# VH-VL binders against LON peptidase N-terminal domain and RING finger protein 1 (LONRF1), part 38

Target 1, 211 residues: LON peptidase N-terminal domain and RING finger protein 1 (LONRF1), of Homo sapiens (Human) (q17rb8r558to768)
Amino acid sequence: TAELSHLTKNVPIFVCTMAYPTVPCPLHVFEPRYRLMIRRSIQTGTKQFGMCVSDTQNSFADYGCMLQIRNVHFLPDGRSVVDTVGGKRFRVLKRGMKDGYCTADIEYLEDVKVENEDEIKNLRELHDLVYSQACSWFQNLRDRFRSQILQHFGSMPEREENLQAAPNGPAWCWWLLAVLPVDPRYQLSVLSMKSLKERLTKIQHILTYFS
Below, E stands for the ipSAE of ESMFold2; O stands for the ipSAE of ESMFold2 at other seeds; V2 stands for 0.75 times the mean of E and O plus 0.25 times the DockQ between their complexes.

## First folded at step 17 (VH-VL; framework fv_umesolerbart)

Design p_12y (from o_l14k with light chain S28Y; at its last look DockQ between E and O 0.79; V2 from the best seeds 0.82)
Fold by ESMFold2, look of step 17:
Structure p_12y (fold): chain C 211 residues (1-211), chain A 123 residues (1-123), chain B 107 residues (1-107)
Amino acid sequence: as target 1 above (211 residues)
Amino acid sequence: EVQLVESGGDLVQPGGSLRLSCAASGFTFSSYSMHWVRQAPGKGLEWVSFISNSGTNKYYADSVKGRFTISRDNAKKSLYLQMTSLRAEDTAVYYCAREGYVPGDRTEWFDPWGQGTLVTVSS
Amino acid sequence: EIVMTQSPATLSVSPGERATLSCRASQYVKSNLAWYQQKPGQAPRRLIYGASTRATGIPARFSGSGSGTEFTLTISSLQSEDFAIYYCQQYNYWPLTFGGGTKVEIK
């Protein structure tokens, strides 16, 4: 049971877009290889697969996010809509192929918790500052763009009382990265970070750039 | 201070077995992939084995595949190398090494290294 | 398996002078290359990763350059503590592989 939920060997990889923990990732599937891959995930009960962006030097990036399948819908035009949400982040260890789709051996990534009281206080201060900057950025968007974000991604998640409770850190960080028009290299860098402080610092720099 | 301390190196007969241990301290052990690297006396460095942070993926050099088994106990912050069917060419100092961390890039470089433990395979 | 070739095998250099060490990969390894220093009786110490990124605490006189298949470690003003064996290591492909080493000695 746990092994079905925590795949790390020959994990099926959908090579398409950037996915983030907690962020919905609706997919429109036309390709037979990915239709097969998704059907297998449902039939075996794993109900998840990895998502990675393509890479010019490799077939796909060295970092990605697992997508958990919530449901699959067939449309009248014959395509499938797969409703997913981002789960665990991972690093690719070794690449493979199965029946036309990519696979990977992977290593899951989690934030390293800080335990020192002074460091926790500093982390809280940084978090609150960057969260405020994110809120200001969102409220200063043109109405058209704000409306599109709300329709596509929903509202910014509320700040969390315990910043370090979730293995991937606060959900609002991932929502913001999904929404921001950020260079893919920065997106992959932030996805791979094991430090909430590093992530908040990078988000702060990105928000300052858009100010 | 980040530290890795190997133990279990010994003199063994060809065909014998030995278990190496590595005790980790000063960092979140379960967050890092770990490696064994060896160095025959007067020779260069040779990568031996890899184990992922959770222990679910393991890779081996061809020279040791089928004879050595890497494992870890994250609760005890310990890394292990079970060696069997030992040969004279396995004689080396064996280093425990922590894999690196660099956001967005490959991380299979080593920092820190342990002090090493000597394995001698001789009649 | 990627073969890493270091040259020269031994480099004799006077203190205060520049040392230049070469490392060649048998196949393209991007910039996924590290350099280590090893003194007698000690474990290796990481100097450089990502071909050119100096590790924290490593003196500025150490610099790495190159990409693809050709890499260089330069020590711009050799100090007495820098006489050691230097190894390059690629981490682009499994298995991970090291060069044969370059021994830097006093001339």
Scores: ipSAE 0.866, ipTM 0.929, lowest interface PAE 0.7, mean pLDDT 92
Fold by ESMFold2 at other seeds, look of step 17:
Structure p_12y (fold): chain C 211 residues (1-211), chain A 123 residues (1-123), chain B 107 residues (1-107)
Amino acid sequence: as target 1 above (211 residues)
Amino acid sequence: EVQLVESGGDLVQPGGSLRLSCAASGFTFSSYSMHWVRQAPGKGLEWVSFISNSGTNKYYADSVKGRFTISRDNAKKSLYLQMTSLRAEDTAVYYCAREGYVPGDRTEWFDPWGQGTLVTVSS
Amino acid sequence: EIVMTQSPATLSVSPGERATLSCRASQYVKSNLAWYQQKPGQAPRRLIYGASTRATGIPARFSGSGSGTEFTLTISSLQSEDFAIYYCQQYNYWPLTFGGGTKVEIK
C-alpha cells in the first residue's frame, strides 16, 4: 500500500546527518535558520522536514529521509532537543532555499513488491540468512559496544512475518544500517534502493566483511 | 519485456489541441518518473516534460510551458501529454521515455524509449 | 540553461578504426552525462550513463570518459552497425539538455 503525501514541493531540508525509516534521530538545534524551520513545521501542523547529509557540489545529497517531529524540549543553555523518527525515504528532484535553510522538490521511494511465487520464496530465504547473520554479529559484540548500541539506538526490531508489508521493507534492515560503521556512499546507496533483494544483498556483503 | 508505446500523433492546424498517450508494460509503472522528449524532423533531441512517480511534481521546457500538460494514471499504466495552442515549431516525433534507476546516483537518463508518435502542425 | 556542444558534427571513419566523439557542457555537470545512439527511423538507444558506465548489453568497444565539462565517447573498433548519430545528454540540472549530435559515417 502506498500513502500519498501532501509534502513534495519546497520541502524544508535539515542538512546534517543520515536518517533512516523507523530510526529515531534526536537533534540538538541552536542555529537560527533551523530553529525557524522547525517552528514553522510545528505552527503549520506538518510536523516534518527532510534530513539529508551534505554534498560539496550540491549543498546536500540527492537522497534523504523525512523526519517526523515527536517532541521539542528546551534546554537551560538555550538549545532545543528535537525528538524525531524517520519516515518516508525520498529522492531530491530540485533544490531551493528559504530564509537561510535549504528546500527541495522530492519524490518518495518505496520498495517494489515481487509477486512471483518463486521470487517470494527466494527473497524469504535470503532474508532469513541475512537476518541470522545480523543476529550473530550483534550477539558477538563485546558487552560495552552492545550496551552503547542499545542505549543510543534501542534494540534490534523484531523479525517481521510479512517481509513486503511495509513500504520501506523490514525495519531491522534500517536499524542495522544505522548502527554499523558503514561508508556514507553505501548508506546513500541502500537508502535509495527500491528492491528488498538489493538491500539484503548489500547488507549481507557488509556483514561478511565484519565476520 | 519492458515496453512503451506512444499513440495520438496526428496532423493538426496551428492553434489546435492534441492529446498523446503512452502505454507502459513489463515494469512497475508507478515506481518510475516519466518524460516526454521530442525530435523535429531531421533535427536533434529536445526534452519536453517530466512527471514524478506519484504525479505530484511536473516540469516543462520553457518552449512548452503553459501550453502542454503532462499527466499519468498509475492504475492504467499510462502517461499523457495534453497539447494546446499548437504551433508549427511543435512539429516533431514525440517519445515517451522512462527515467533510469541506479542506487545512490542521479537517474534522469532515459531507458527505454518508445518508438515515437508524429505530430504535424500545418495549415 | 546548460548548452551541450558536440564535435565534430560529422565524423567519417573506416570500419575497424577508432572513433572519438566529444561533448562539452557550458557548466559543470559532474559525471551526470549519458550517451545515446540513434539509427535512421529508430528511437534512441542508451549506451552509457554516469559518463562512463556502459548499459547492459552494450558492446565493450563503446566507452565513455570525462567529468565536469568535457566528455568523450570512444568506439575502439568501428563495426558496420555503429554508423549512426550519437547524442550526449546532461542530467545534473533542470532543464535536461542534449547535444546537437555527431553523425558517424563510413569513410
Scores: ipSAE 0.808, ipTM 0.899, lowest interface PAE 1.0, mean pLDDT 91
ESMFold2 (binder alone), look of step 17: mean pLDDT 94; pTM 0.957

Design p_15y (from o_l14k with light chain S31Y; at its last look DockQ between E and O 0.95; V2 from the best seeds 0.87)
Fold by ESMFold2 at other seeds, look of step 17:
Structure p_15y (fold): chain C 211 residues (1-211), chain A 123 residues (1-123), chain B 107 residues (1-107)
Amino acid sequence: as target 1 above (211 residues)
Amino acid sequence: EVQLVESGGDLVQPGGSLRLSCAASGFTFSSYSMHWVRQAPGKGLEWVSFISNSGTNKYYADSVKGRFTISRDNAKKSLYLQMTSLRAEDTAVYYCAREGYVPGDRTEWFDPWGQGTLVTVSS
Amino acid sequence: EIVMTQSPATLSVSPGERATLSCRASQSVKYNLAWYQQKPGQAPRRLIYGASTRATGIPARFSGSGSGTEFTLTISSLQSEDFAIYYCQQYNYWPLTFGGGTKVEIK
C-alpha cells in the first residue's frame, strides 16, 4: 500500500492550469523556478506538487489538485518534460513563497458518503442518467473532435460498481470536466465539491447547455 | 441536528492548566475544519485557534501561541484545546465552532457554534 | 493582523425602522466578510457570509453589502427579536478577526 506523502504544509504550487483527480496532466517546463521545484520534489521522494490556476486577486486559486509525477526528462537546453496524473483535491489554507515559486498550506478534500438507503438509490439513478447523457454527448461529437479527445485524454472511464468507493467519486466525472470547454470559475466550483450529488447535478446542467 | 457541546470549563489559578473538549454530532466531523473562539465577560469575540479536517495544519492567535494546543480525534468526533500557563486575560467563554462549506469560495466562517464553556483564571 | 472597526458602538432604533451597521477593515478583505447576531446568554448566530449572501433561514429583512474595506449590514424593518449585538468577521487573512460589535437597542 502506498504510504501517505505528508504534504499539507508549504506544499509547492505550480500555477498554470486546471488539474483533476485521475486525469493526466502533461507539462513542458522551461522556467528555472518550476524546474527547481520539480527537481526538489523528486529529490525529496515526494514526487508530488500542487497545481492551481492563476487568480487575479490571490495569485492562485483557493482550490487545486495534487499532481503525481510519473516520469520526468530533463533536457540539455534546460526544459523538463513532465508526465503527471491528478491525485487528491485540496483547499488552500495559507499562501507562501519559496525561491520564486508559490507554496501553500492545504487541506485535502474527499466526498462525503451518503448512508441513507433512499438517497443512495436516488444517487444511483442520477448517476446512471448523467453518465448516459455524457456518453451520448461524446458519441455525437464530430469525428475530428472525438479523435482529439481520445488522443489527448484517452477513453471515457467506465462507470464504477460502487459509486462511493473512491474518495473523489467516479473517475468519468473528472475526465468529462477536463474535456469540456467550461469556464475556470465553474471548474473550480466543481473541483471543490464534497457531494457527488452536487457534482452530478452540475455536470447534468453543463451537458444540457451543450445539447 | 448538527450539535457542538463544549465541556471542561472551570476556575483555575494563574499558571494553571485546563483541557477543553467539544463533542460533535449530526454531521461528518472528519470533513470539516474546526475552530475555538472566545469571549471575555462583557467583551467581543476573539478567534483563538484552527485545526484542519485531518488535523495536520493548526493555527493560533498570537495571544495564545506556545501556551495552547488544539487537537482533534476524528474517530471520537471530538475537538480539544489544551491550555497551559493560564493568565487572567484568558478568562472567557470558549466556543467550539465548525468552519463553513461553500464550493469555490473561502470557508473560514462559523456555523454552528456550541453554547460555550466558561474558563475563569483568578487567584 | 486585520483590524475590523464597527460603528456605531450602539444604535438606538424604533421597531419597524431601518438599522444600518458599518464595518471597516484596515485593508482589503475582498468579499470575505461574515456577520453574526448574538443575544444575551447565547452563542453567536451567522446571518451573512461572502459579504452579501444570506444564510439559510435568515429573514429577508437582513441584507449585507460592500467589498474591500467597507461593509454594511442593513435591517430593513426591525422586529423585537432583532435587538442584539452584531459582529462582523473577516476571513481573508490569518488570523481571523472580528469587529468590536454594534449593539442594536430599542429607542
Scores: ipSAE 0.830, ipTM 0.914, lowest interface PAE 0.9, mean pLDDT 92
Fold by ESMFold2, look of step 17:
Structure p_15y (fold): chain C 211 residues (1-211), chain A 123 residues (1-123), chain B 107 residues (1-107)
Amino acid sequence: as target 1 above (211 residues)
Amino acid sequence: EVQLVESGGDLVQPGGSLRLSCAASGFTFSSYSMHWVRQAPGKGLEWVSFISNSGTNKYYADSVKGRFTISRDNAKKSLYLQMTSLRAEDTAVYYCAREGYVPGDRTEWFDPWGQGTLVTVSS
Amino acid sequence: EIVMTQSPATLSVSPGERATLSCRASQSVKYNLAWYQQKPGQAPRRLIYGASTRATGIPARFSGSGSGTEFTLTISSLQSEDFAIYYCQQYNYWPLTFGGGTKVEIK
């Protein structure tokens, strides 16, 4: 399964929305090219494809997230309902095209772990501060918006004991980016970060702006 | 301190083979894509080859395709260039270079560069 | 393949004066342009990336500008250590390509 999940050449790319590690990304697929792409992914056993937002100066953004297919339901009217969840983040190396859909050579991105004891302590302090800000922001939302987030995305993931255990960092960071109403360019910047400190700092700035 | 140190440059005859090495230190080697860039004596810079962080994607300049092979060993923090069918025009100082990092943008610029290793191809 | 053309090939400038180096791409490379400095017997050193972003530790007298096909490196108040060869490099397309260089020398 690990071998099947490590696709890096001519990766099929769905050009639509922002996706993040661990975050569900339900899709309604109606275009013939994407129905073909999804069918191929299932039949070959890879059960994954890349998700990127569109780019006005390129066909799609330089960064994205792999989506793992959990379920697909083909409808009589030709549409598909596809349940996915975000996996690994990636950088686009080289763009291509296959049968009407985009492809890319990619490299996966992971956080670089800090090992200095003082830096780890500072990272924990920053994390706890920003997590508290995120909780406060969510609890201070109007009930209508909070309910919509809970229905569509679920609850904010709990804080994690080891901040650096996961290669993409804490899951709650990605959940928060998925629900915050920010410019995709800013979201792409955070998606591409290999530093948890940098990501937490940017999230803090976003939360302060919306306070 | 981030450092790259090339080795393996030598005098070889046309048609010969040579393997260059680059030892990396002071950074998480497996997190960065790597390149080879060369400079013929008295001439400009020429990009030679690219390898992605995991080693699964490799790109080559047309001038070396089929003759040179880039590789890396992330456990040993080492980058390699296997050269075969060497020609006089391959005579150059060969630099290993680390690809950049900047959130949200393209990163195919080089920092740092190694000191270089000289390859001379002559009969 | 994107051809990068630098001009002039050689620029003679007195210390304290301004040097202006030009780099032209055969098609748009957007802002994906870097500048390097190389002194005799040394490896290149990165000055600028993203057309205009100065690398950490590079003096403020170095400035990059431009986008698309036309780019400029400006060195204000030239210092004795600035006499070197300067290369531009595009990274918008594979293969990555460099300009032919501009040698900045003492007038």
Scores: ipSAE 0.860, ipTM 0.927, lowest interface PAE 0.8, mean pLDDT 92
ESMFold2 (binder alone), look of step 17: mean pLDDT 94; pTM 0.957

Design p_24k (from o_l14k with heavy chain S54K; at its last look DockQ between E and O 0.93; V2 from the best seeds 0.87)
Fold by ESMFold2 at other seeds, look of step 17:
Structure p_24k (fold): chain C 211 residues (1-211), chain A 123 residues (1-123), chain B 107 residues (1-107)
Amino acid sequence: as target 1 above (211 residues)
Amino acid sequence: EVQLVESGGDLVQPGGSLRLSCAASGFTFSSYSMHWVRQAPGKGLEWVSFISNKGTNKYYADSVKGRFTISRDNAKKSLYLQMTSLRAEDTAVYYCAREGYVPGDRTEWFDPWGQGTLVTVSS
Amino acid sequence: EIVMTQSPATLSVSPGERATLSCRASQSVKSNLAWYQQKPGQAPRRLIYGASTRATGIPARFSGSGSGTEFTLTISSLQSEDFAIYYCQQYNYWPLTFGGGTKVEIK
């Protein structure tokens, strides 16, 4: 368990795919600009960079997720496999560029904790309903699809006793978003939410659509 | 329930200094970016400064850059504007404003605004 | 920096009538535009964000439209409390900028 960096200015941005807190994001890197960006991240000791999907109007989306570098593996064909995992979510404040790769000033996002006891009870009830719905969806998949998910993403994370302990909320929510075939707009919307209730409600609607 | 209350507006001489404060209540202050916006008497609105939720990014209008410093204390739920080298053109009502929240979209609109505090720069 | 131009500067309208306020940006601001209402001695009040999304608690007679460089605020049936100054504000680029305002007054 390592404490994440407080990078918020001129953060290097890899423009590629959706990343989510707690979800592994293995990358194949061969472009010189991204090799340079990753080398600098290791060299400076931060071992982090932001991941954003592309945007036709702005080069990259207004929301993203930091990736923590765990390992770099070299392949004989000249590619590198960069083993990363998702960390903090962020909002893009201002865009920049450095040596061919994008940068951003950002602000980190985290869930606002619910303090009212009645609201906590309601949140727990909603959580348990949506978690059960997610489990049912996963168990009712055809075997080949379930096996593909297990191979690529692993099993659904366990229930968490304290729903609000983590700044990004329960890990299973992010796992589910990573495996569901949803539009990027839905993905970005959920990524940007600061309310676990909002996130669970949106996930419930998505699961209902696929049931 | 959500409230912003500015204070510290005063009459000052050109070249003088003044510190504005804004007390926040009714929301999780540390989860929102904050702004200062000013309005000269009888004139329109002018954005002055921005500070991110944790205070790590700050932006300023060109008219005040180098003279004004925005800051926040999340433990005290307070926003500040330190003004120096004041000019007659800085005479305005200064509003504290909370930045918006909307999942998936840009949020640099303001709700709520404080009631404002008057700064007058004259000799 | 983005110049926001509001027209007309003053709009005289009878109670119960429709008011149409215009806001133009010097460059595209996409849909990143907000509208505010301000009465004398009061702070501005947010009406619209995202060019067309009505804020919570804002009466249905207020509507916003437009994208890119041209935007409109429409008040479909003016009430006595709607006579005020209205400002548009873009939030696509830093610095954030406001229009000069449109005063809606009794004809």
Scores: ipSAE 0.861, ipTM 0.926, lowest interface PAE 0.7, mean pLDDT 92
Fold by ESMFold2, look of step 17:
Structure p_24k (fold): chain C 211 residues (1-211), chain A 123 residues (1-123), chain B 107 residues (1-107)
Amino acid sequence: as target 1 above (211 residues)
Amino acid sequence: EVQLVESGGDLVQPGGSLRLSCAASGFTFSSYSMHWVRQAPGKGLEWVSFISNKGTNKYYADSVKGRFTISRDNAKKSLYLQMTSLRAEDTAVYYCAREGYVPGDRTEWFDPWGQGTLVTVSS
Amino acid sequence: EIVMTQSPATLSVSPGERATLSCRASQSVKSNLAWYQQKPGQAPRRLIYGASTRATGIPARFSGSGSGTEFTLTISSLQSEDFAIYYCQQYNYWPLTFGGGTKVEIK
């Protein structure tokens, strides 16, 4: 429900991989602590948990993405197959622990709306340029790689008429970041950005590197 | 351009109450976490309280827990500190401070600071 | 709670000379350290964040270095407007804590 989807205190954290808004994140869960965490999220009706990558100096990164549970299947060998999709991005405020799994107080992140008319025009021009570059990159992939991306992540989301309507910006940006083989440090910095211009600029740099 | 203006500092007796306000302008207030920091006369800086961008998480220094309440009104671009059970050691200039922003890293530094408002607690 | 210790308490430096200010944390704060300048009757001004990143508009004569538990603020060529109290602040752990300050006097 809406009330349960606004968790910000003692949020359960799965420490594993990068997740992005709107992007599917299928999981195979075998560790007892995470099986417990997921069972609790279903039983309480929240059906959500945070996803963060590990951190060498902390237990997990300072930024992450909520995962919304779509389906859970418990296997006889003790594994769980969990279908999730990315929701809201967040910043970790304070770390905690509960029954062997990590928790966090968090604040949700969203893009800052650009309202100046000249800045909106420049943002639209940059968006359309980078979107075109992304489409060209995807179309020029070898068939094997393109098929692997389609199988795992689905097709690239269509561009949106109002590029500032969604709190996280255009979905295609997140899809692209999920499929590109980039350094985790860059992935975390982009996840944390509150500026669509900064995100588009970073994506453009990444696409140029792979051209 | 970016500006924070505190108000509400006054002379109060021990055990009294006071509400501080901070008016923000020149930036998207609802996108930033906010803090109160105080400085007793002739002394150093002491962090007092934190509130997250949407107001869903609040933290307090041990010296003020249970007596001070931080809040914000994002529609009015305003930050508040409700102080109760005031003590002589609460005498200080109180600063409103905006938390920083840097992608990928910790952001709990302060820029800008307001000009401060003086709270004096004496009998 | 992380105790931040600054030294010296007071530093007298001739104009044009180098000033070196020290800040020590009781536990590692990684690079999550900021430096502020405060002049009499004014609010603090941010100089450095991330231990070594100079804020926009801060003169190049200010530089920060260090990580973990030991940090230094250096003013390479002291100007008359640089007399002030300087504070370090860690932001790796709650509660956020400041050092006691170093007063820089220009002689």
Scores: ipSAE 0.845, ipTM 0.919, lowest interface PAE 0.8, mean pLDDT 92
ESMFold2 (binder alone), look of step 17: mean pLDDT 94; pTM 0.959

Design p_ky (from o_l14k with light chain N92Y; at its last look DockQ between E and O 0.84; V2 from the best seeds 0.85)
Fold by ESMFold2, look of step 17:
Structure p_ky (fold): chain C 211 residues (1-211), chain A 123 residues (1-123), chain B 107 residues (1-107)
Amino acid sequence: as target 1 above (211 residues)
Amino acid sequence: EVQLVESGGDLVQPGGSLRLSCAASGFTFSSYSMHWVRQAPGKGLEWVSFISNSGTNKYYADSVKGRFTISRDNAKKSLYLQMTSLRAEDTAVYYCAREGYVPGDRTEWFDPWGQGTLVTVSS
Amino acid sequence: EIVMTQSPATLSVSPGERATLSCRASQSVKSNLAWYQQKPGQAPRRLIYGASTRATGIPARFSGSGSGTEFTLTISSLQSEDFAIYYCQQYYYWPLTFGGGTKVEIK
């Protein structure tokens, strides 16, 4: 909990792309400020930093995802290849700066669990329907596009028996959002949702549009 | 039904201390950031303090910084405001307020509010 | 700190008339503006958030508009229950700040 309190104040923010829980996010880092930020994260042992997309009205969006550093390879020319995977989602509370890179105070987001048995049943029905729709969409892609997705993101994660075990809900939802050509506004909206039902409903709408 | 109920308002002397409580019900308390907002008699609204959902980030109005401490107990669904070094200008009705929720947008608006608890600082 | 200025301080209107309340921010707060209604002895009630989105259960006669620094709350046909004090609040910058209020009273 001490480490969590450190990771909610003045959290280093990489301003680049949309990241999602459980989804790999490989980075090529060449800017001195971000090389410094990542080196500090390793040296302090936190091995994490936040990822947010840019925002024309702020330096970066009001929601993001923590990236956990799995591996760092420093190249001779000064670039770094950083292997990361998405962790906890967060909301930005207050923005700051440190040595040229952005920082933020944040609060983490988790799904609110559904406990009513009728609601759980309805949630499982919705989940199974949308999962099937996602599988159908993926199977019906042209071979070139499917191959590109498999190469960059891997295969769709398997269904999880306990839909609510993970704090961010099923991993396949995030994988799907990462591979779909979705408007940034929709991506950010879904990232910020605290309800699996809301997220599944939005994904269903997106898949229906593409079918 | 979502409800917030404040308690602990009292008459205190300048320089005194007081602890306010807010009991929450009807929603997942640990999922929401919380605020205190006050209103001096016959005056407008003034934001006092903020605490994030897990309690790890806290913000204060300059007028109370260093004197007031916000805290929460998510297991008890309770929000607190510890006040010290109280001044006459702290006299107000103090409201507990839940921060909003809207996917993708900023949420620092308040719904619901409690009914308030009166703090009077007078010699 | 962002200063929120409401005008007029008091608005005298007859039932059934249109009321227009103004709120001005000292710097742009984008669309991060909420409106509240407060009746005597009661806590504020949220009417509008995001400058223009009505809260659940708020009658359609309440509408909000504006962005940046200039905002308006309009009540298209005042009802007897609408005579109250109205506050705007910005939530783009810390600290969060309220306007001084507009009292809507019977003419």
Scores: ipSAE 0.849, ipTM 0.923, lowest interface PAE 0.8, mean pLDDT 92
Fold by ESMFold2 at other seeds, look of step 17:
Structure p_ky (fold): chain C 211 residues (1-211), chain A 123 residues (1-123), chain B 107 residues (1-107)
Amino acid sequence: as target 1 above (211 residues)
Amino acid sequence: EVQLVESGGDLVQPGGSLRLSCAASGFTFSSYSMHWVRQAPGKGLEWVSFISNSGTNKYYADSVKGRFTISRDNAKKSLYLQMTSLRAEDTAVYYCAREGYVPGDRTEWFDPWGQGTLVTVSS
Amino acid sequence: EIVMTQSPATLSVSPGERATLSCRASQSVKSNLAWYQQKPGQAPRRLIYGASTRATGIPARFSGSGSGTEFTLTISSLQSEDFAIYYCQQYYYWPLTFGGGTKVEIK
């Protein structure tokens, strides 16, 4: 609902891994604090919580991604099996704590659209080049690695006709960042970008490194 | 060209009220958090208030909490500071400031600043 | 609330000389420190963020260093236009706080 889309204060934070918009993030949850957090998310009807990686300076990173709960199984042995998918990206404003788990005040991030005709043309050219580079990288993977990616993440999303239709840009960019074996610092930097051009440029740099 | 233009500063008696405005141009206003920072005549800088990009989170310095209200209208690209119960110590130039942007890092530094608007609280 | 202390309060330096400005935080602010320049009758101008990252358009003679509680702004080969007051600002804790300023006077 509109009220739920404005969740920005005291947002529950799971401190674990990098999550990305549109990308599945299946979780196996053992700790009582996170089991409680997830139960509350369902009970309050928000069915969302933030995901951030750990950070040595601040306990968790300054940027993250909301996870939308699709399905939860609460097992008798104390585990929870949680099926989630990435939603909105966010910046952490202020950190808090509730019943052993982290919380945050946040602001959501979305791409700034370019409207200049020359910039749009350049953006399309860059997008198509980097998409082709990503496809080539994926095609040149050994069969077992490609199979593991397909099993865990599914196939690469198809290119989109309108590059700026979605607030987070093309889904294939996030899929690629999720499957690439890169330093979390680079992943976090890209997650925080408000420019599709910046994101594509960084992805191109990463792909060139693996060439 | 990125610009911030403050207005609404005036002479006000103690206990009075005043509303400051800041008109933004040259950037996507709704993508940035915004701040008010003030400077008493001949003195240093003091952070006053923060508002997140969507307006859903607001923070205040203790010296103004309960008396000042920050707000924004993203459609009009405008930032506001409603001041009430004004005191002599609120006398200052008030600056509108845009929060920074740097991928992967903290951004609570200011660029650009407006030219400021003078608020004088005196009998 | 984090107290930021700048020293010296006033620094007189001849053109071409090096100026060194100090900023201390009452608690660690990691590297979340910015420096601003303010000339008479003007709004502040950003110089440095992240303790040591020069903002775009800022001359190379300005540099920042330090982390935790101790920070330094260095102006190499001081120019006449560098006469101003310089402020440090931490952005690790709310509320955001500034130092009291260092006035740099051209000798």
Scores: ipSAE 0.856, ipTM 0.924, lowest interface PAE 0.7, mean pLDDT 92
ESMFold2 (binder alone), look of step 17: mean pLDDT 94; pTM 0.956

